# Ledger of designs, part 60: VH-VL binders against q96il0

Target 1, 167 residues: q96il0
Amino acid sequence: APERGAERRDTAPSGVSRFCPPRKSCHDWIGPPDKYSNLRPVHFYIPENESPLEQKLRKLRQETQEWNQQFWANQNLTFSKEKEEFIHSRLKTKGLGLRTESGQKATLNAEEMADFYKEFLSKNFQKHMYYNRDWYKRNFAITFFMGKVALERIWNKLKQKQKKRSN

## First folded at step 20 (VH-VL)

Design O18
Fold by ESMFold2, fold request of step 21:
Structure O18 (fold): chain C 167 residues (1-167), chain A 119 residues (1-119), chain B 108 residues (1-108)
Amino acid sequence: as target 1 above (167 residues)
Amino acid sequence: QIQLVQSGAEVKKPGASVKVSCKASGYTFSNYYISWVRQAPGQGLEWMGWISAFSGDTNYAQKLQGRVTMTTDTSTSTAYMELRSLRSDDTAVYYCARDVSYGQDFDYWGQGTLVTVSS
Amino acid sequence: QAVLTQPPSVSVSPGQTASITCSGDKLGSKYAYWYQQKPGQSPVLVMYQDTRRPSGIPERFSASNSGNTATLTISGTQAMDEADYYCQTWDDSTGYEVFGGGTKLTVL
């Protein structure tokens, strides 16, 4: 919300989930699907004794979630706005009103809408290809750091076992 | 308050290199690309390339392949553009811009860095 | 490489409507973007994705893109709108950015 008010670009009203996990939770929480991105946000638990590596992983996951939420919120908004504009423009060209006699929003048939879908795909094709590439790179990085954290935790547990047996 | 603050003006001789910095603030730096755009005196805008602040992936304009290197430092939220083997026709104002669409959309711009290449 | 062609200049009286065109092969199959640049200043995004206006840009700015031509329209033009205007899109084959040559808007 505060960041949305500071940007000069109209952004989709989205971002980190509106869901608020229980105050005493010691675990990450998965919230409901965001209205604009359709993605389920994760609410991250921040332990007091988080290691530097664990902090790096958490920040990477938080930033990636923000990136992903923002991308789809914006694309969904763009799709909705352009679809409505296309329908409005074509109805005006045909001399038709924006609403039917029953008061429902007028629309175009499937053949008429095909031009819109093809135009939208064409305009957004390379953006979505780069998004997919970046998505894979981010998930590889997250998996890599998850592995490092897992090894760190195993090592700490093995060190504690050896200390107890040596005592 | 999204802001891109660039390093100061530079004067270089032909054959030298220049490295311009671009310090970003007010947004999650790693989630956006940075594009570099230059403008020769009295001329239009020329795109130089972009860099992903997350991965370091780059895409350079064909004219500049082999002469330009773009990097980022996530710990300081700073992007860098280095142009080597400078020529007199590289004299320009160099801008960084936040790139929200893989070279399609530059919503915030730095103040510009004048680089003058002369004997 | 795609080429975007703009008229070198456009003149308009205060209060009138200014139109700045940007021509490119099949430009309407891509998004067009518009930037305003005043002397000695950085470019400012004034229209994006053909028809969208950033927050803080006056509603008198509008744009369209169809066929081979994108058009930036400024209604009720004011002296403060006097600037250079650049259109921009990308080249489908390379993915490189392409700017138009710029149009100087003069408000007389």
Scores: ipSAE 0.725, ipTM 0.870, lowest interface PAE 0.8, mean pLDDT 86
Fold by ESMFold2, fold request of step 21:
Structure O18 (fold): chain C 167 residues (1-167), chain A 119 residues (1-119), chain B 108 residues (1-108)
Amino acid sequence: as target 1 above (167 residues)
Amino acid sequence: QIQLVQSGAEVKKPGASVKVSCKASGYTFSNYYISWVRQAPGQGLEWMGWISAFSGDTNYAQKLQGRVTMTTDTSTSTAYMELRSLRSDDTAVYYCARDVSYGQDFDYWGQGTLVTVSS
Amino acid sequence: QAVLTQPPSVSVSPGQTASITCSGDKLGSKYAYWYQQKPGQSPVLVMYQDTRRPSGIPERFSASNSGNTATLTISGTQAMDEADYYCQTWDDSTGYEVFGGGTKLTVL
């Protein structure tokens, strides 16, 4: 009895673009838009002397980016698949083909497509509300740790300055 | 390879508590919810609640409100479900499941933990 | 508050098509999910988001959701398909996850 059938669910690819920052860079990089999520990934710099707080902030940002890109990649895939299924179903009901005479995909007019958009939004309303709530919570957490890192850096500068004066 | 591995079977007396663990591997634990679902012998599936591995936000089934506590430990990628004031009708197999759509679907399930409540 | 109703059992002969229904108020306005559970095992997701099949699930599994009813369909039913099947959705007002009562599929 297979226990892993769901592990191969029809899920959007989760990989980001093939952009690679220079290995000697000391900065975060913004890559090109991801093919599936349409979001621009950040490629994070990892300094050799990264403090525990700095590491925690970077990991939080990396995990949040992964989460956000996966969400939109999946939603874009779901939207695209359901849109084509809706169009196919409505064309079939009307007795029309899936292709125009030129071989292009047949489509529906804006009035007909409005039904799809309303259905999709309705089915995904709660998911998007939870996504928005989690997005705000993640951004608050990131901002909080950015503040802690900033204070840590200021305190280290003051401590180092006091030490130099006492020598 | 995504896996959810639960702690072993428990035998408890009425009035006691039980804490079932669910160790996740093969994915970014903090980016998903964990739902807990139980199944009494010969009965169907009963949803108990979910927890966000990121925020610790929970949503508990009303029947269990006040008796259940769900937690996570992100450093060990482990979710916990504690059920207090156990009764004989709490005898069930308890499952954890990865929740991928904000309470909408469960793509990976743990092996289940039998909790038996008897005097 | 949402309730999902399934028939308690469905029987089919090998090779026949099995249909398992799941009824709920406004179920077609939400996504339906289906799980298979064999005796002594944990549930396995077999259909998601109304009509989607995970890789590794045989093509003979299909599903639909319209109006108040979602349907899981297994064509060419095999003895290994004998299991309990649960539908699942959510309650919009509470965020609670809701399972149907389950359907025992018997292959005679």
Scores: ipSAE 0.696, ipTM 0.851, lowest interface PAE 0.9, mean pLDDT 86
Fold by ESMFold2, fold request of step 21:
Structure O18 (fold): chain C 167 residues (1-167), chain A 119 residues (1-119), chain B 108 residues (1-108)
Amino acid sequence: as target 1 above (167 residues)
Amino acid sequence: QIQLVQSGAEVKKPGASVKVSCKASGYTFSNYYISWVRQAPGQGLEWMGWISAFSGDTNYAQKLQGRVTMTTDTSTSTAYMELRSLRSDDTAVYYCARDVSYGQDFDYWGQGTLVTVSS
Amino acid sequence: QAVLTQPPSVSVSPGQTASITCSGDKLGSKYAYWYQQKPGQSPVLVMYQDTRRPSGIPERFSASNSGNTATLTISGTQAMDEADYYCQTWDDSTGYEVFGGGTKLTVL
């Protein structure tokens, strides 16, 4: 199973730890927050005898993580750029500079910034509604396949019992 | 590296159907929507609808409801658009475009597929 | 239903600044997108989310969106910029995507 490079954490299955997990861990591993999305990636375990259904579940989880990371990385960038542009535009309209006399970035008061937040949320409302709908659908699909994997494992155990009774 | 490659030109009679394919490469296909846009000769762009490559959910333009079906095949990274009960005014170049997974813009386009509907 | 209105054509001399407008009810409350289509080619995204330029699009392309009007601006216009330009947004009432009628930019 490939191990991906990430900041070490003591969130391994054994709980709090000051060591790196073993290279051949049989558990998923949670990495540090991504710089752009602020989401923690999961490093997925690949068992030796992964069934086709288990492989499909793992790929679904990997693709969903990629999708979610990309969405929030893009939205965080959009929010940051539009906030900066809003502040710049309002300062220019007021005849003020982009920097205070001390060299710090000038900004707007809380009442003025509330207008930005309202405008951003309104302008992005439809996009976030599509994201929420897709998020629910993805989580439903993941849960559904987790159930199918559980059923497959139960059937395999019953098949083993049936084989022993026949022998 | 991101590329959308469409099937070749088609000539159809009125009342027939056409199915255009759009093969995607260079990105995770299931994480994006595909929109279909057509352009009649000498005319502008007309949005037809989109499909989610993950769920198969669709949204069709009202004027095409009942005549259009969009599908995907994730195993081949291919989207399909079928238009039924063709009329002469369906003659157009049909484009597929990658739609960002939250359904807002069209960053990569296929080369287009000319569909001619004539007796 | 939302309608985006563009002038049918715009003509500029090489090196001049071209300005292509796109008018729609409350367009500034939504994102506007711009596409370039050269003869015999598929459309190419040239501006997104009002003011953003994709990588690979020259810096002489810029855009704005406020009130009822989005504007695509091409500074130092070159012969290779001769194309049809389409604006695009969505219709709040239906959620459908909407294109403008297109503007033919001629560089003479």
Scores: ipSAE 0.702, ipTM 0.857, lowest interface PAE 0.8, mean pLDDT 85
Fold by OpenDDE, fold request of step 21:
Structure O18 (fold): chain C 167 residues (1-167), chain A 119 residues (1-119), chain B 108 residues (1-108)
Amino acid sequence: as target 1 above (167 residues)
Amino acid sequence: QIQLVQSGAEVKKPGASVKVSCKASGYTFSNYYISWVRQAPGQGLEWMGWISAFSGDTNYAQKLQGRVTMTTDTSTSTAYMELRSLRSDDTAVYYCARDVSYGQDFDYWGQGTLVTVSS
Amino acid sequence: QAVLTQPPSVSVSPGQTASITCSGDKLGSKYAYWYQQKPGQSPVLVMYQDTRRPSGIPERFSASNSGNTATLTISGTQAMDEADYYCQTWDDSTGYEVFGGGTKLTVL
């Protein structure tokens, strides 16, 4: 059976900015905006003694970041392509070339572009609604785990203090 | 490589239940939805429902409400579809598919699972 | 509930252009998706978001969506293109995914 080549949807190469945070950094780093999503990736710090709960939080944050990056990269690409197709189609209908006599890209007027935006928003409305819903759920989950991790850290600090007092 | 691997064929009696599994690999499972689609012999595709692998939120086709349950296990990257109170007209190939756009497009499909309901 | 209507069959000669239509109320206000299914195989996404072609799908495949009709066009149809083709969209009120009835493309 011929290996059905992985239809790589143009997963925007996660241009995870090869920004390697300094090895000695104990903090999360924010990279430059991704070229496709325009979102700034976070490089998450991994503690040497990462607890299972901290690891779960980190993974959730990483997955959520990936989810956001993919969503916006795809959305931006879709928007750009559809906009271009719309412009080309409208220009063609008008009997206009893609370039003006001055060699500039022919543009549509604001009213015509308003139609594009309306159509685009209409077509993507459901997607945006689900995205927003999931965005809130993910962020609530992250916040919840952040709270748990904070409590765990407090508890561990208290235990350490008690052990030091008993010795 | 992204793959969806389904469980094997099932033969069930009317009134029984069937649970089909779909193991996903090659991507972050929790970041996508899984849709289930069935196809009766010689018939078209019928959407059954979707599940969010992250939240467990589901949307089931009205025709299957009360009889279908979709679940996911993120630890194993596996989706499950249970269909209860099986009837002869439930005989079909059942597909899981990765839903990229919240139920809009199915870019990867499982190989299908034949479920035969016979007396 | 949204209903998508496809012709049950389309026949073309090799090298000719095949056109498969999918009609639905205000389908042009939504995205249309197209799937190819060969006998005994799983469906394969061949067009998404009206006009977009997945990687690995031949350039001879194109699609449009306007008004109430989405169209899948296969230019220079080949024998390997013989399959069932399904259009798909969603219902805004329910969020249900809706498939067309499918079109059998025969290459004569």
Scores: ipSAE 0.870, ipTM 0.939, lowest interface PAE 0.5, mean pLDDT 92

Design O18
Fold by OpenDDE, look of step 20:
Structure O18 (fold): chain C 167 residues (1-167), chain A 119 residues (1-119), chain B 108 residues (1-108)
Amino acid sequence: as target 1 above (167 residues)
Amino acid sequence: QIQLVQSGAEVKKPGASVKVSCKASGYTFSNYYISWVRQAPGQGLEWMGWISAFSGDTNYAQKLQGRVTMTTDTSTSTAYMELRSLRSDDTAVYYCARDVSYGQDFDYWGQGTLVTVSS
Amino acid sequence: QAVLTQPPSVSVSPGQTASITCSGDKLGSKYAYWYQQKPGQSPVLVMYQDTRRPSGIPERFSASNSGNTATLTISGTQAMDEADYYCQTWDDSTGYEVFGGGTKLTVL
């Protein structure tokens, strides 16, 4: 039975930005903008003695970043494709070619493009509403865990100071 | 590879409850929604509702309000659908599906779970 | 509640073009999605966001959305394309997902 090659769905390649932070870096690094999402990925630092709470925060941040990258990569691809299809269809209807006499890509006027934007926004309105809702929930959760981690770090520093005073 | 694996077939009496599981693998479970769709024998597809694997937010079809409960366990990447007060007309194959765009497209489906409600 | 209407059946000869329509109020302002279901199998997404084809779906599958009608087109229809086809969209007021009644495609 021929191994049906699992053709990778065009999941926007998780373009692990080939940006590898220096191995000795103790900080989060920001990569260049992703070519599909236009979002700058963050490479999260993993401390050697990561607490369970720090790990949970890091995972939540990583998952949220992945979520955002996927959403915007797909949205940008959809927008670009639909825009091109709209332009081509309208040019065809006008009996115009895809290129001008000067060899430039033919474009539509601002009024015609306004119709495209209205239709696109209408079709994507619900998706954007739910995205925004989830974006707030995710960022609230991240902020909450950041607060917890900060408190844990303060507590650990206080315990260490007490132990040094007792010795 | 992305997979949704559902629990096995169930036979229930009228008035009973059924809980179907859907174990997800091959993707970040918390980043997607799970939708449930059922299909009665020889009938079309009927949307039941969705759940956010991140927030636990739900939206149920009006016809099933009060009888259906959807839940998720992120630790096991498993979605659950419970249907209560079962009737003969609830006899169907129940599908879980990964919802990519907040209920707009279902790109991966479970194999289905047959629930038979008989006296 | 939004309702999607499909023809109950469509017949086509092998190699011919099959067209399945899906009509709904304000469907032109929403995306349409299409699913194929073969007997005893789970549905498979064949078209998304009106005109987009998932990876692994043959190029003979295409779709369009005009006015209040979405259309799935299968060019060069093959015996393996015999299945039930469902269109799907959403209701803006409720956020409910809505399926069409399904169309049985028979390849004669």
Scores: ipSAE 0.846, ipTM 0.924, lowest interface PAE 0.6, mean pLDDT 91
Fold by OpenDDE, fold request of step 21:
Structure O18 (fold): chain C 167 residues (1-167), chain A 119 residues (1-119), chain B 108 residues (1-108)
Amino acid sequence: as target 1 above (167 residues)
Amino acid sequence: QIQLVQSGAEVKKPGASVKVSCKASGYTFSNYYISWVRQAPGQGLEWMGWISAFSGDTNYAQKLQGRVTMTTDTSTSTAYMELRSLRSDDTAVYYCARDVSYGQDFDYWGQGTLVTVSS
Amino acid sequence: QAVLTQPPSVSVSPGQTASITCSGDKLGSKYAYWYQQKPGQSPVLVMYQDTRRPSGIPERFSASNSGNTATLTISGTQAMDEADYYCQTWDDSTGYEVFGGGTKLTVL
């Protein structure tokens, strides 16, 4: 069976930030910006006695973070590539080289670049609309689960206080 | 490795329903959409619709409105496509595909499921 | 609904350049995608977002999208490139995905 070459999209390698939070930390940590997405990853704290609800919240946050990282990494790569292609195509059409007489990278004027930005935004409009919709849904879900976890923690504290009063 | 594994071939009578499954692995299932595409024998590709694995939002092709239902189970990383009121012209290979860009990029495909509708 | 038109067949000799066109109204204002399908196999994404090539796709595959026409170009065509090729985009009004009719590439 021919090895179906895994069509790895040049997905920006999820540059797992080499940032390692201190082992004794009981808090979430924010890493440096990812080189592709420019988003700062959050390293989530895992309590020793994590409840099923807390685990579900953490998983949702992690998945949402991954989703955001992938989206913006891909978007930034697409933008950079298309920008370069646009510049090259326009320079070629003008009969200009990729380098100026001084050896600098040839650039287009602001008006020409405005055309690129308009076209790029137009092509990506639908994608951005869906992204925004999903972003709101995800954050709403996260907020909802945060509320549930907060209530669970309050309830557990009350039960512990009652048990201490009964002894 | 990312894989989409579909259920086996189905033979149905006209008027019946078929439900095809697509089990995803090797990625975070909830972060992507699943699109369904069918191909009649000797014909081209026809987009049927997509579903968000996170929200359950769907978009169905107009021709299939009222007859198709797409669902997902995040616990099993499985997508389902149900087609009702089957006709002879629904005879096709049905594909699930991972959609990276909200219905735009189909980067991974299932192996296909043949559905035959015969009297 | 957006319609994509492809030639039903294209023939090329080994080592020559194959060109497959996909025509649609304002296609250049959208992204075009290309899929390769060999007999009895699932489609494979060969080009995405007009000009981008997935990892594992040979460099001989390239694509462009301008005006009303997207073009898939295969330089130095090989026998293994014989397949059906489909272009794909979306309809702005409905958000529906639209495939072209497909082009059979024959390597003679």
Scores: ipSAE 0.871, ipTM 0.940, lowest interface PAE 0.5, mean pLDDT 92

